# Ledger of designs, part 19: VH-VL binders against q9nrl2r1430to1533

Target 1, 104 residues: q9nrl2r1430to1533
Amino acid sequence: GGVHELSAFEQLVVELVRHDDSWPFLKLVSKIQVPDYYDIIKKPIALNIIREKVNKCEYKLASEFIDDIELMFSNCFEYNPRNTSEAKAGTRLQAFFHIQAQKL

## First folded at step 14 (VH-VL)

Design a20
Fold by OpenDDE, look of step 14:
Structure a20 (fold): chain C 104 residues (1-104), chain A 121 residues (1-121), chain B 107 residues (1-107)
Amino acid sequence: as target 1 above (104 residues)
Amino acid sequence: QVQLQESGPGLVKPSQTLSLTCTVSGGSIDYGYTWHWIRQHPGKGLEWIGSIYYSGRTDYNPSLKSLVTISADTSKNQFSLKLSSVTAADTAVYYCARGPYTSDHYYMDVWGQGTTVTVSS
Amino acid sequence: DIQMTQSPSSVSASVGDRVTITCKASQSISSYVAWYQQKPGKAPEPLIYYASYLYSGVPSRFSGSGSGTDFTLTISSLQPEDFATYYCQQANSFPLTFGQGTKLEIK
């Protein structure tokens, strides 16, 4: 409890969430809206889950944090064709992440 | 941090099948990313052989596609390369590498040390 | 296939020199170019991604630029450890392809 300086992971998650292209990644894909999603994607993840893991201090290494973020993008590109809005948003957000992650 | 290590026979006879394995540590091969095989003939440049994605999907260099098989064993955290009907032209240092999974661009950000394979009678 | 043509194939330079290596793609590949450094008997090491961004740990004397078909790797002031072979790579289309390499040798 209490106010403290954000960790590098917390700060990056905040930046990712606030990004205009974060909308496909904010929460897990709805099985109702996308019935076949979980037949294809075996390790679903989203920014809200990653944020929770950060808050719980579950990431001991930067590589673990980066792995979850990359998994999130991998899932997006595995499921969504290149010409979809989701894939386009993911492409831009991933580029942003790759640049920011160099600070970790 | 992730590390990659190639392993396999350093000598293969012509017409036989070259088999290599890349062992990954510090990360899981079924946890995102793209996994690549690249080779380098003596004194020459780099040639992409193929890739396998964390989902198990593969892409191959068309020049080698009919001869190449890339597979993954998640239980061992390994992915492998098989190149059939080898000739002297397949003599090279073989590298495995990792890169992000993207929609339209692929870089290799982590490489193994490489393993030398010589094709000779 | 997309061809990546590097120039020069080899270059001799001295410590402190400014060195420029170019890579020309046979067709437009946006900014999807990577650069690698390879020393004898070692694996390639990544230097630059997205044409102009340095990987963590890469000295700031290295820089990349370009988009479309023409790309450049620049070393502003050569250090002894920079003598190696450099490769560009197009990352935009399959099959992934590399330039033929540029060997940077000490004069």
Scores: ipSAE 0.876, ipTM 0.942, lowest interface PAE 0.6, mean pLDDT 96
Fold by OpenDDE, fold request of step 15:
Structure a20 (fold): chain C 104 residues (1-104), chain A 121 residues (1-121), chain B 107 residues (1-107)
Amino acid sequence: as target 1 above (104 residues)
Amino acid sequence: QVQLQESGPGLVKPSQTLSLTCTVSGGSIDYGYTWHWIRQHPGKGLEWIGSIYYSGRTDYNPSLKSLVTISADTSKNQFSLKLSSVTAADTAVYYCARGPYTSDHYYMDVWGQGTTVTVSS
Amino acid sequence: DIQMTQSPSSVSASVGDRVTITCKASQSISSYVAWYQQKPGKAPEPLIYYASYLYSGVPSRFSGSGSGTDFTLTISSLQPEDFATYYCQQANSFPLTFGQGTKLEIK
């Protein structure tokens, strides 16, 4: 369609998704690929879910949006050891997010 | 916005156990993040005591590990500090704080107002 | 443990002055340093994270720099509300550790 003006949340989600280190976070972790994931992570979340919530205007406060993103990273670091590619990607993406979130 | 508030007895006798609670509002303690206890002896700097992650996992300052227990009660949205066998050296202002859960760098971006604990006979 | 050696312990300055506080880590900690401001009877308030990034609401006269072992907090032009004690913190390794603090007093 045409050009749409994005909200601050929408814009940040787009930037997060486009980031090179977003690959661990784009979708929920597959239970088939990672059978024990949901035994450890009780509140799973991913960028596609957050994007959907943004699109549905479910975030009334910036803190709510930030909390979901931080949960996403928290899950990553809770499950993945520091030396994994997922944790390393998460570290870089989280740093990016922390910087961008100050603008919200 | 998330807010943290410390509570507990302001006076503890030597050899007893110091017990403090941090009540969190405006956010859930089991919804990501890491939660910290820090103290400040009168006229001194800041000392990290330990942390509890949203999952319930804990990390402690090795200098205090044998004496410290940090726990969480998600039903009350609180996390607590217990320090056993206290001495005058444990007299301090105690702070709880929140920071992001990270792989290898931990900042404290929200603090409670602090609560004074005096160890005295 | 990683020690954070903060200097000076105290400094007297006037409104409008440029003030620099340094923190030296006992080993390389990349850019994982935070700075806090504490006023008497109050809790520390975060100023800087990742060595050089300001938290929202922190005045632009504050700045942080450094990587590896040497870090600096700078106030370009002191304002009356800036007189306080400042602390650096290494965020890289447990146990988390703080500098000794720098008390910034009015001259």
Scores: ipSAE 0.919, ipTM 0.955, lowest interface PAE 0.4, mean pLDDT 96
Fold by ESMFold2, fold request of step 15:
Structure a20 (fold): chain C 104 residues (1-104), chain A 121 residues (1-121), chain B 107 residues (1-107)
Amino acid sequence: as target 1 above (104 residues)
Amino acid sequence: QVQLQESGPGLVKPSQTLSLTCTVSGGSIDYGYTWHWIRQHPGKGLEWIGSIYYSGRTDYNPSLKSLVTISADTSKNQFSLKLSSVTAADTAVYYCARGPYTSDHYYMDVWGQGTTVTVSS
Amino acid sequence: DIQMTQSPSSVSASVGDRVTITCKASQSISSYVAWYQQKPGKAPEPLIYYASYLYSGVPSRFSGSGSGTDFTLTISSLQPEDFATYYCQQANSFPLTFGQGTKLEIK
């Protein structure tokens, strides 16, 4: 939790949002468009929520920030079959995140 | 920061069921990670036993499939290994580990300290 | 199953030497390789993921490279604390498999 650590969280979230494969993760999944999503995914999270938590300094530890990012990907892989555009985008964005995690 | 600790008996008799528990601290097992059991045989190196996902789904090494059960107790933040009908070949150091839940690659980024299990009469 | 074959099985080297450990996969695994260091009596510790990326806190003298079937772990200037056994792991598909290990002994 220091000042440089909080700046690193912000920088990483911005890079994730700007990535071409961020589209499944920008906002929470719509219950109207995907009626069964919240029957399967019990801890929903998305990049806009994570970005708000960073902006409000809600992460005390780098591990808490990393846990939310990993949960976001895990929800994608749990809900979406491997061959879907969502799962493929998640795979590429997660790989990008794991490379960028060296900055933390 | 997240820490894993194995617990269970150090000595098990042949034909019995080996039962080990991994206690997780500094993180939650129902948060989006995959949890693994790996063992290290004397002189043979490392063998993946199986994994349990944050959702409760499991994958097992086919060589052990009918003998292995991995389960989780989220209220205790623990996951467990049961290996039935053990023989001397199951003597090993047993590790629990964590890795990211991914669609196509599986790294272990946190390991427990290991617990030695001997199978003998 | 994907077999991972490490070479050499053991190395004796001097402080300051450049040491290279090779891991070969029985089929293409893209860059889905991890490397672990295990000191005697201790659990394995992660060094490298995705063939070439160091975990936080791993000394910069460690590096990894390769793709497809051929992978290397390099220590650019061997230090006394690098005495350990090193394992590669393919992360591409179940069952996850490890190389047989390379024991590095420092003279």
Scores: ipSAE 0.488, ipTM 0.866, lowest interface PAE 2.0, mean pLDDT 91
Fold by ESMFold2, look of step 14:
Structure a20 (fold): chain C 104 residues (1-104), chain A 121 residues (1-121), chain B 107 residues (1-107)
Amino acid sequence: as target 1 above (104 residues)
Amino acid sequence: QVQLQESGPGLVKPSQTLSLTCTVSGGSIDYGYTWHWIRQHPGKGLEWIGSIYYSGRTDYNPSLKSLVTISADTSKNQFSLKLSSVTAADTAVYYCARGPYTSDHYYMDVWGQGTTVTVSS
Amino acid sequence: DIQMTQSPSSVSASVGDRVTITCKASQSISSYVAWYQQKPGKAPEPLIYYASYLYSGVPSRFSGSGSGTDFTLTISSLQPEDFATYYCQQANSFPLTFGQGTKLEIK
């Protein structure tokens, strides 16, 4: 990860957070409020965690950053049926991400 | 930088089980992607065989019914295809591929080089 | 199953020509179409996803359009390296299905 890539990661994360459909992804799902989530999802992740990793320069390659973003969406689709508000938001935000990822 | 490589026998006899392995490098198969097997019959188009998700869940082409099993070995970073009771109609080039896990619409963004399998007596 | 019908099955064109390949779905698939290029003896390579978005490194002479059932791949100025077979793929629902392919021959 060069300085150029870290700036691009930061810009992309900011755009994801600002998107109207980011609400299911801002922070980790609560174990108390959704107890079965962590029985199904083994590698939980959220935008706040990814943003922290960008700020701490923990991504060495663009592929590592992209992998975490894709994992976030995959968890959403694995847990939530297609007709839920969460899955619909995930579908739209992921499509936005795939367009924005052309900048990487 | 993810790369996929198919391996397995080039010749299989009718009624046997075809077994292929896809080895993944430059990435992990248990990260949030979906992994696919696709085949291409001689001089014809492409046919999706099935997929395995990072979670281990699978989806198969209904045309192959119970003949197909796709599995993963995360310790070797590999996923595999077994196709039972093969006939000459299963002669094809077999590809493994990766794509993002999307709701229910998938694009294959990385492909293996392909391996030719011939089914003959 | 969603059938994808490509046309033409083959086309001959000269370097510099504009080439259009069409793909028709048997039912609406929104914009969930991908396009692939396959050169002889090689694996398919991704060109376009979501009907119109180019993968990184794909030359800008390639473009895609369409929604619903009718989709096109256009090469605005054909180059010698574009000799290949092109496939569309519907990504809307399982089973994933491909068009039969369009062979592009450079005269």
Scores: ipSAE 0.539, ipTM 0.874, lowest interface PAE 1.9, mean pLDDT 90
Fold by ESMFold2, fold request of step 15:
Structure a20 (fold): chain C 104 residues (1-104), chain A 121 residues (1-121), chain B 107 residues (1-107)
Amino acid sequence: as target 1 above (104 residues)
Amino acid sequence: QVQLQESGPGLVKPSQTLSLTCTVSGGSIDYGYTWHWIRQHPGKGLEWIGSIYYSGRTDYNPSLKSLVTISADTSKNQFSLKLSSVTAADTAVYYCARGPYTSDHYYMDVWGQGTTVTVSS
Amino acid sequence: DIQMTQSPSSVSASVGDRVTITCKASQSISSYVAWYQQKPGKAPEPLIYYASYLYSGVPSRFSGSGSGTDFTLTISSLQPEDFATYYCQQANSFPLTFGQGTKLEIK
């Protein structure tokens, strides 16, 4: 990605952060509050980390950015049962992301 | 970008086990996607066989569940299908595919080119 | 299992025609429908997800609509390269199921 793609990644991350259902994804899950999380999830990631990677120009292709966002949702669905508030929020935010990703 | 390629024998005898492998390039199978096997019978539509998640969990078509195993080898970036006790009804083109991991809806956004398997004496 | 009933089974139309293919689910699936195009000797190609959203590179003459049980794929102005078989797929729940296909022939 060029300067135009980096701006698009930042705009999309901002829209995700602003979404009402972003709350489970803003920061990495606390090991203290959720002790078994890192036994189950091997590649943790969150919106603040993705935003830092955009700021540091670590994504060369839109597919790399999309892969990290999808990983974020996949971790949520792998760890959380479907009826939890976290999984329901993830489902709605992922649907929003799939619509917004058409801009990339 | 991401590419999928099926491999395996094109001819299998009845009662034997069909074994196919999907090799993934341009992406990692243990990242965050769901990986699928689909088949297309001659002159007929498409049938989903089963899926394996990035974590190694599986879901199978109930009509095939006792006969199907899907597994992954992350070191080779491959996932595989075994279908036991095949009959002529298992003659089809077999595709591997990828889609997003979702809680309740599954689309295939990348497909392999397909491999033809004939079950015949 | 959710059955997807696709119609018509085939259609013959002229370049420039508007063509509509329908797909009916045996129970409500919200908007969780995908559409695929398959040309002879090739793998299926993704066209549409979430009933109405086009994948990148899909011509704007393709559109999808519907919710619940009734879904359509429309080609607003048929082109010669649109000769193919089209499949709908419910994406709502396992087992994933496909319509039986619609063969589109250009007259």
Scores: ipSAE 0.559, ipTM 0.877, lowest interface PAE 1.8, mean pLDDT 91

Design a20
Fold by OpenDDE, fold request of step 15:
Structure a20 (fold): chain C 104 residues (1-104), chain A 121 residues (1-121), chain B 107 residues (1-107)
Amino acid sequence: as target 1 above (104 residues)
Amino acid sequence: QVQLQESGPGLVKPSQTLSLTCTVSGGSIDYGYTWHWIRQHPGKGLEWIGSIYYSGRTDYNPSLKSLVTISADTSKNQFSLKLSSVTAADTAVYYCARGPYTSDHYYMDVWGQGTTVTVSS
Amino acid sequence: DIQMTQSPSSVSASVGDRVTITCKASQSISSYVAWYQQKPGKAPEPLIYYASYLYSGVPSRFSGSGSGTDFTLTISSLQPEDFATYYCQQANSFPLTFGQGTKLEIK
């Protein structure tokens, strides 16, 4: 592909990935490291998957993009107790996302 | 974008069970988020009744917990409210709403139009 | 439970006026406050989240401020469509609770 200006979705994904609190979300949770994760989380998703969907222009509406991001956070808080590093990072990243998403 | 619509009987007799359904369109109830029931007694403020998460887990207002059941039917993309042993105090407009799933902070960012339920003999 | 005390209960104002509504929490709730607008016969509509951030589409004349226990919703220049009842909500913990509402009426 050629060089082009990033879409709003692409730019937001870049910002999310670059955020200090993105580490729990960069890729899917390892089943080896977290054996019970996929027993609890039925619709796993991560920023690399969302980024790929953006790159493939699979999001027709902002709401679809937002839904995937919110699913990602929902999964985090469903699985991780609030006092975990993952939940704390998720809380901060979600707040950042909520603010940025209003610009979409 | 997501839309919510409440439905159910508008009249319930005292001591009976109030049953309402929220039909969701433009989004799936098992695709993240938290789903809420809120009510508003005539001329009064807003009271949170309870919530169901996309996973099916529920949280209830302690003042109503013993009388309230919230459930979800993913096949119909609906979630429901049952309130048992109703009295005149349960007369209200009932709203379903959606909000982000968070660690412990909940806002309602999308609301249904509400449905009026009157408890009367 | 966390109580949200909203004041005033009602206020009369004119178009163009600056209006402020206050919400006081019974305990510190950081910045986890939402504000809603409700017009007669309609469902509440979200205005503000995290105490000071506006939802998309909300006019910039609306603003929210505060942290801890004291929160304020401000309408810098009241417009005809702003006459409604406003509610604050604490989002800090369950059970979720709302202020009793402020009815903003035309003078």
Scores: ipSAE 0.919, ipTM 0.954, lowest interface PAE 0.5, mean pLDDT 96

